# VH-VL binders against NAD kinase (nadK): the designs that were tried, part 56

Target 1, 268 residues: NAD kinase (nadK), of Syntrophomonas wolfei subsp. wolfei (q0aze0)
Amino acid sequence: MKIILVNNRFKENTEKKAQEIAGQLSALNVEVIIDNGLDEPYAGTVDFIMVLGGDGTMLRAARRYGQRAIPVLGVNMGTVGFLSNIEINELAEYLPLILREEYSLEARMMLEVAVFQQQSLLTRVFCLNELLLRSNSPRMLSFALEISGQKLEPYRGDGLIVSTTTGSTAYSLSAGGPIADPQLDAFIVTPVASHIINKRPLVVSPEREISLHLLEEREAIIGIDGQIKMDFGAENRVLIKRAPHPLLMVNLKAKPFFTSIDRSLQRQ

## First folded at step 18 (VH-VL)

Design TT9 (from NN1 with heavy chain R30K G56S)
Fold by OpenDDE, fold request of step 20:
Structure TT9 (fold): chain C 268 residues (1-268), chain A 122 residues (1-122), chain B 112 residues (1-112)
Amino acid sequence: as target 1 above (268 residues)
Amino acid sequence: QVQLVQSGAEVKKPGSSVKVSCKASGGTFKSYAIHWVRQAPGQGLEWMGGIIPILSRADYNQRFKGRVTITADESTSTAYMELSSLRSEDTAVYYCARGHTWKTSHGYFDYWGQGTLVTVSS
Amino acid sequence: DIVMTQTPLSLSVTPGQPASISCRSSQSLLRDIGLNYLHWYLQKPGQSPQLLIYFGSDRASGVPDRFSGSGSGTDFTLKISRVEAEDVGVYYCMQALQTPLTFGQGTKLEIK
């Protein structure tokens, strides 16, 4: 059996814990790869992924391994978030279940984000939460939003968020988007400071495709999961669709989403 | 509380196809693989294949040479097994079973359907 | 494919006496983490198979303690310490190490 431990090298406690857990797993004849983000993702086949840390670490793990149909377990290490399933002090208790593959899975839709310059693909990224288009100046952006070939009226504002339902409790929420059931597959298109007062967010079928491009020669930024940043200009376009494979999140412990929303959000 | 309920008995002609259904209740449908096992009269058990509903991916016993198609409908928590180009040798009771894991390998079958008799005769 | 071989194919036992069924695999079913991917099923007359023992030695829920599984690697044994009338049926071992999953021939247990 082979397991990847994903941690954050900038958080010393997660690094130490990863080493400790690696030792424990090795003693059980489990091969362990530690991924602290320093190197490229491990390319070999693995049976299980443990994410040690908070939501940010999970987002990175999802981007690195989410398309490989590998169970991913969030192990919280004292942070507040929505993407961890068990606490670090509970891991020992659930380890036998993990080794015997006795756990439930939840499929979480991911985004496939493709950024183009003219006809050339600049980058393709899979992400769990959202894509953000925002102005890189104090001035509002003018951009075109197209959904499944339907061209909406020109948009003016600070930016736009295209989020999964998982990402609904992330930046989209701060921008006034709805809280969505993570078991539902959908796009959430949330305006960021629209010139139109009370412009409502859109809930869009996962079968549709979303495209964005600027209508003026201004400087903008594309953000992905709050961790990837790239420049976006008039010669660029972004295409967003449902990723071909969902993230397989492990459910070892029941965590009621709706009853824990207030507690989780108040502590953030 | 988990139950697998299969469709009723079928009588088919050689060369035709049969599609058997297996409705799951009492659990999370996508979290477990669904397997199909058949048993000819007076014979042992034979694994036909299984599906991973969460991925909509099926694995097959190559002995059937592509005659078997396994599908799943999440909205109804139902798995299907279609067997084409039926032969007299395909006369058997067909069982669906739930694997204790999401994978088609490594798992044991903790719940079984009641079985569906498929008779192939001229 | 992994070949599973059961011995004997039939067994007649007096009530209260012990029974033993052997299952051999053509290759080791022991994984590096120490798990044997060998499972036992019982099919009672006119019924669907039911899980009896999993991972070689663990009893399924509701299975009496008179049933026990042992063995590792390629040789496995199912034992019944005191056979009862309700134990009549066909016992199957199954390997789940790799697809295709394969069963033994089955062992028919009857009461004398």
Scores: ipSAE 0.864, ipTM 0.929, lowest interface PAE 0.7, mean pLDDT 95
Fold by ESMFold2, last read:
Structure TT9 (fold): chain C 268 residues (1-268), chain A 122 residues (1-122), chain B 112 residues (1-112)
Amino acid sequence: as target 1 above (268 residues)
Amino acid sequence: QVQLVQSGAEVKKPGSSVKVSCKASGGTFKSYAIHWVRQAPGQGLEWMGGIIPILSRADYNQRFKGRVTITADESTSTAYMELSSLRSEDTAVYYCARGHTWKTSHGYFDYWGQGTLVTVSS
Amino acid sequence: DIVMTQTPLSLSVTPGQPASISCRSSQSLLRDIGLNYLHWYLQKPGQSPQLLIYFGSDRASGVPDRFSGSGSGTDFTLKISRVEAEDVGVYYCMQALQTPLTFGQGTKLEIK
């Protein structure tokens, strides 16, 4: 058996704990690949992924591995969030179930984000929470939103968020979007500080294609899961679709979403 | 309280096709592979294939390549097996079973449907 | 394909007496983590198969203690310490290490 152990290399306590867990797994004849974010994602065949940390570490794992149909377990290291399933001090208890594959999975929709320069593909990225388009200057943006070829009235404001239902509790929530059940597949489109009063958040079918481009020359950025930033100008367009594969999140311990909302939001 | 309920018996002519349904209740449909196993009269068990519902991906026993299609519908928690170009030797009871894991390998079958008799008669 | 071979193919047992069924695979079913991907089922007359033993030796819920599984790698044994009338049927081993999943030929257990 081979597993990837994802941690945050900038936090010494998570690196030390990752090494301890790798030792425990190796004693059970499990081959362990540590991904601390420094090297390229491991490309070989893997049975399971353990994410040691909070929601941010899970977001990186989802971007790196979410399209590879590998079960991903979130292991909380202290900060309660929305994406962990078990606590670090429970891992030894659940390890036999992990080895026997005696767990269930929850599918979480991901975004496929394709950024173009004119007609040429510049990059393709996958994300779990959201794409953010926002101004990179004090000036507001004027931009176009198209949904499956349907052109909406132009937007003016600080930007726009296109989120999954999993991302509904992240930046989209702060911008006025609804909390969504992460078991639903949908896009949530949330304006950021819109000057156009009738621009409300939209909930959109996962079968739609969403595109964005600027209507005036302005300095903007595209943000991905709050962790990747790229410049975005009048020569660029972005196309957003449901990713081909959902993130396969491991469920070893019941974590009811609705009964835990207040606690999870207070700690984030 | 997981239960698998299959569609009723079928009588078919050679060269036709049959589609057997398997409705799951009392569990999380998406999390577990659904397998199809057939048993000809007086004979043993033969694995035909299975579906991974969370990926909408089926794996097949090569022996049935080109003749079997396995699908799933999450909205109704139902898996389907369609066998085409039927021959008299396809007369068998067809079972669905749930694996304990999400993929088609490694699983033990902890829940079985009641079986569907398909008779191919010329 | 992994070939599964059961012996005997049939046996008759007096109630209260032990029974033993052997299952051999053409390849090792033992994975590096110490698990054997070999499962046992019983098909009682007129019924669907039911799980008895998984991972070579783990007894399924509700299965009486008189059933036990042993063995590793390529050789596995199912034992019934004291056969009861309700144990009549056909016993199958199945490998689940890799697809296609394959069954043994079956062992028919009858009461004398």
Scores: ipSAE 0.743, ipTM 0.884, lowest interface PAE 1.5, mean pLDDT 91
Fold by OpenDDE, last read:
Structure TT9 (fold): chain C 268 residues (1-268), chain A 122 residues (1-122), chain B 112 residues (1-112)
Amino acid sequence: as target 1 above (268 residues)
Amino acid sequence: QVQLVQSGAEVKKPGSSVKVSCKASGGTFKSYAIHWVRQAPGQGLEWMGGIIPILSRADYNQRFKGRVTITADESTSTAYMELSSLRSEDTAVYYCARGHTWKTSHGYFDYWGQGTLVTVSS
Amino acid sequence: DIVMTQTPLSLSVTPGQPASISCRSSQSLLRDIGLNYLHWYLQKPGQSPQLLIYFGSDRASGVPDRFSGSGSGTDFTLKISRVEAEDVGVYYCMQALQTPLTFGQGTKLEIK
């Protein structure tokens, strides 16, 4: 059996814990690969992924491995979030179940984000939460939104978020988007500081495609899951689709989503 | 309690196709593989294939040489097994079973359907 | 394909006496993590198969303690300490190490 431990190299406690867990797993004849984000993702086949930390670490893990149909377990290490299933102190208890593959899975839709320079593909990424288009200046953007060939009225504002239902409790929420059931597959399109006050977010079928481009010569950026940043200009286009594979999240412990919402929001 | 309920008995002619259904209740459908096992009269058990509903991916016993198609409908928590180009040798009781894992390998079958008799006769 | 071989193919037992069934695999079913992907099923007359033992030695829920599984690697044994009338049926071992999943020939247990 081969397991990847994903942690955050900038958090010493997660590094230490990863080493400790690696030792424990090795003692059980499990091959362990530690991924702290420093190196390229492991390219070989693996049976299981443990994410040690918080939501940010999970997002990185999802981008790196989510397309590979590998069970991913979020192990919380003292953070507040939505993407961890068990606590670090519970891992020992659930380890036998993991080894015996006695766990449930939940499929979480991911985004496929393709950025183009005219007709040439610049980059393609998969992400769990959202794509953000925003201005890189104090000036508002003017951009075009198209959904499955339907051209909407031009947007004016600081930016736009295209989020999964998983991402609905992330930046989309702060921007006024709805809270969505993670078991539902959908796009959430949330304006960021629109010129039109109280412009409503859109809930869009996962079967549709979303495209964005600027309508004027302005400097903008694309953000992915709050971790990847790239420049975006008038010659660029972005196409957003449902990823061909969902993230397979492990459910070892029942974690009612809607009950956790109140708890999480009260801590902010 | 988890239950697997299969469709009723079938009588088919050689060369035709049969599609057997298996409806699951009492659990999370997408979290577990569904397998199909058949048993000819007076014979042992033979694994035909299995499906991973969460991925909509099926694995097959190559002995059937493409005659078997396994599908799943998550909206109804139902798995299907279609066997084409039926032969007299395909006369058997067909069982669906739930694997305790999401994969088609490594798992044991903790729940079984009641079986579906398929008779192939000219 | 992994070949599973059961012995004996038939067994007649007096009630209250013990029974033993052997299952051999053509290759080791022991994974590096120490799990044997060998499972036992019982098919009672006119019924669907039911799980008895999983991972070589663990009893399924509701299975009496007179049933026990042992072995590792390529050799496995199912034992019944005291055979009862309700134990009549065909016993199958199954490997789940890799696809295709394969069963033993089955062992028919009858009461004398």
Scores: ipSAE 0.863, ipTM 0.928, lowest interface PAE 0.7, mean pLDDT 95

Design TT9 (from NN1 with heavy chain R30K G56S)
Fold by ESMFold2, fold request of step 20:
Structure TT9 (fold): chain C 268 residues (1-268), chain A 122 residues (1-122), chain B 112 residues (1-112)
Amino acid sequence: as target 1 above (268 residues)
Amino acid sequence: QVQLVQSGAEVKKPGSSVKVSCKASGGTFKSYAIHWVRQAPGQGLEWMGGIIPILSRADYNQRFKGRVTITADESTSTAYMELSSLRSEDTAVYYCARGHTWKTSHGYFDYWGQGTLVTVSS
Amino acid sequence: DIVMTQTPLSLSVTPGQPASISCRSSQSLLRDIGLNYLHWYLQKPGQSPQLLIYFGSDRASGVPDRFSGSGSGTDFTLKISRVEAEDVGVYYCMQALQTPLTFGQGTKLEIK
């Protein structure tokens, strides 16, 4: 059996704890690959992924492994966010269930983001929460949004968020978007400081394709999950689709989404 | 409480197709593979294949290559097995079963449908 | 494909007496983590199969403790310490280590 342990190398206690857990797993003849972000993602066959840390560490794991159909367990090591399932001090109790694969899964929609220069693909990335288009200067953006070939009236403002339902509690919420049930598949399109008074958030079918491009030459940025940024200009466009595979989140301990919203938001 | 309810018995002619349904209730449909197992009269059990609903992917026993199609509809929590180009040897009871795991390997089958008799005769 | 071989193919047992069924696989079903991917089912007359034993030795919910599973790797045994009339049916072992999943031929248990 082979497990990837994903940790945050910038937190000393998570590194030491990852080594301790790797030792416990090795004593059970589990092969352990530690992913602290320094090496290339492990390419071999893997049975399970444990994410040690908070929502940010889970976002990195989703980006690296989310398209490989591997169960991913969030293990909280501090303040609980939206993406952890069990606490670190409970791991030993749940380990037999993990080894026997006695758990349920929840699918979480991911975005596939393709950025083009004219007709050439520059990059393709996947993300769990959102794509952010924003201005990289004091000037506001003027940009076009197309949904499955349907051109909306131009947007003007600081930017736009295209979020999954999982991302509805992240930057989209701060920009005025709704909290969405993460069991739904949908895009949530949330304007950021719109100059156009009637631009409201949109909830869009996951079968749609979303396209963005600038209508004037401006310095802009594409942000991915708040962790990756890319320059974006008038010669670029971005295409956003539902990713081919959802993130497979492990459920070992009941975490009712609706009754926990206030506590989870207070910890952000 | 998890239950699997299958469609009723069918009588078919050689060369035709049959589609058997398996409706799941009482559990998380997406989380668990649904398997199809057949049993010819007086014979043992034979695994035909299974579906991984969370990935919309099916795995098949090569013994049935090209004749079996397994699908799932999560909105109705129903799995389907379609067997084409029927032969008299395909006369059997067809069971669906839920594996304890999300994938088609490693699973023990803790819940079974009631079985669907398919009779192939001229 | 992993071949599963059951012996005997039939048993006739006086109520109250023990029964033993052997299951052998063409390759080891044991992973290094200590789990055997072998499961046992009972199909009572006119019924669907039901799970008895999983991972070689664990009893499914509601299964009486007169049923026990043992063995590891390639050789597995199902034992019934005292056979009762309700135990009549066909017993199957199944390997789940890899696809295609495969069953033994079945062992028919009858009452004398």
Scores: ipSAE 0.767, ipTM 0.893, lowest interface PAE 1.3, mean pLDDT 91
Fold by OpenDDE, fold request of step 20:
Structure TT9 (fold): chain C 268 residues (1-268), chain A 122 residues (1-122), chain B 112 residues (1-112)
Amino acid sequence: as target 1 above (268 residues)
Amino acid sequence: QVQLVQSGAEVKKPGSSVKVSCKASGGTFKSYAIHWVRQAPGQGLEWMGGIIPILSRADYNQRFKGRVTITADESTSTAYMELSSLRSEDTAVYYCARGHTWKTSHGYFDYWGQGTLVTVSS
Amino acid sequence: DIVMTQTPLSLSVTPGQPASISCRSSQSLLRDIGLNYLHWYLQKPGQSPQLLIYFGSDRASGVPDRFSGSGSGTDFTLKISRVEAEDVGVYYCMQALQTPLTFGQGTKLEIK
């Protein structure tokens, strides 16, 4: 059995813990790879992924390894979030179950984001939460939104978020998007400070495709999961569709989503 | 409690196809592989294949030479096994079983259906 | 494919006496993490198979402690310390190390 440990490269305590866990797993004859900010994702085959940290670490792990359709366990290390399943102090208790593969899985839809320069593909990324298109200046953007070939009226505003249901509790929520059941597959298209008053978010079928491009010669940026940033101009197009594979999140412990989100919102 | 309920007995002609259903209840359908095992009269158990519902991926025993198709419907928590080009030697009781893991390998079968008799005769 | 061989293929046992069934695999079923992917099932007359032992030695829920599994690698044994009338049926070992999953021939247990 081979397991990848993905920790938060910016938090030394997660690295130390990864090393400790690696030792424990090795003692059980498990081969361990530690991804502490490797330049490239580990290319070898693995059976299981443990994410040590918070939601941000999970997002990074999902982008790096999510397309492999292998179980991903979020292990929280003292942060507040929605993507971890167990706490670090609980890991020892659940290790036997992990090794025996006695756990439930939840499929979380991911986005496939393709950015083009004219007709040339610049980059293709799979992500768990969202794509953000926003202005890189104090001025509003004018851009075209197309859904499955249907061209909507030109959009004017600071930006637009295309989110998964998982991402509904992330930036989309702050922008006024709906809270979505993560067990539901859908796109959530949430305006960011639209020029149109009461511009409503759209809930879109995962079978559809979404395209965005600027209508004016202005500078914008594309953001992915709040971690990847790239320049976006009038010559660029972005296409968003459902990723071919979902992220397989491990459920070792039941987490009541709706009570959790309610509690979280009350704390704000 | 987890239960697997299969469709009723079938009588088929040689060369035809049969599709058996297996409805799961009492658990999380997508979290576990569903397997199909058959047993000819007076014979042992033979694994036909299994499906990983969460990935909609099926694995097959190559002994059946592509005659088996296993599918799953999440909305109804039902797995299906279709066997084509039926032969007399395909007469057997067909069982669905739940694997304790999401994969088709490594798992044991903790729950079984009641079985479906398929009779192939001219 | 991994070939599973059971011995004996049939046995008659007096109630209260012990029984032993052997299962051999054509290759090792022991994984690096120390798990044997060998499972035992019982099919009682007119019923579906039911899980008895998993991973070579762990008893399934509801299985009496009269049943025990042992062995590792290629040789496994199912033991019944005191056979009862309800133990009548056909016992199967199954390997789940790799697909296709394969069963032993079955061992028919009868009461004398």
Scores: ipSAE 0.857, ipTM 0.923, lowest interface PAE 0.7, mean pLDDT 95

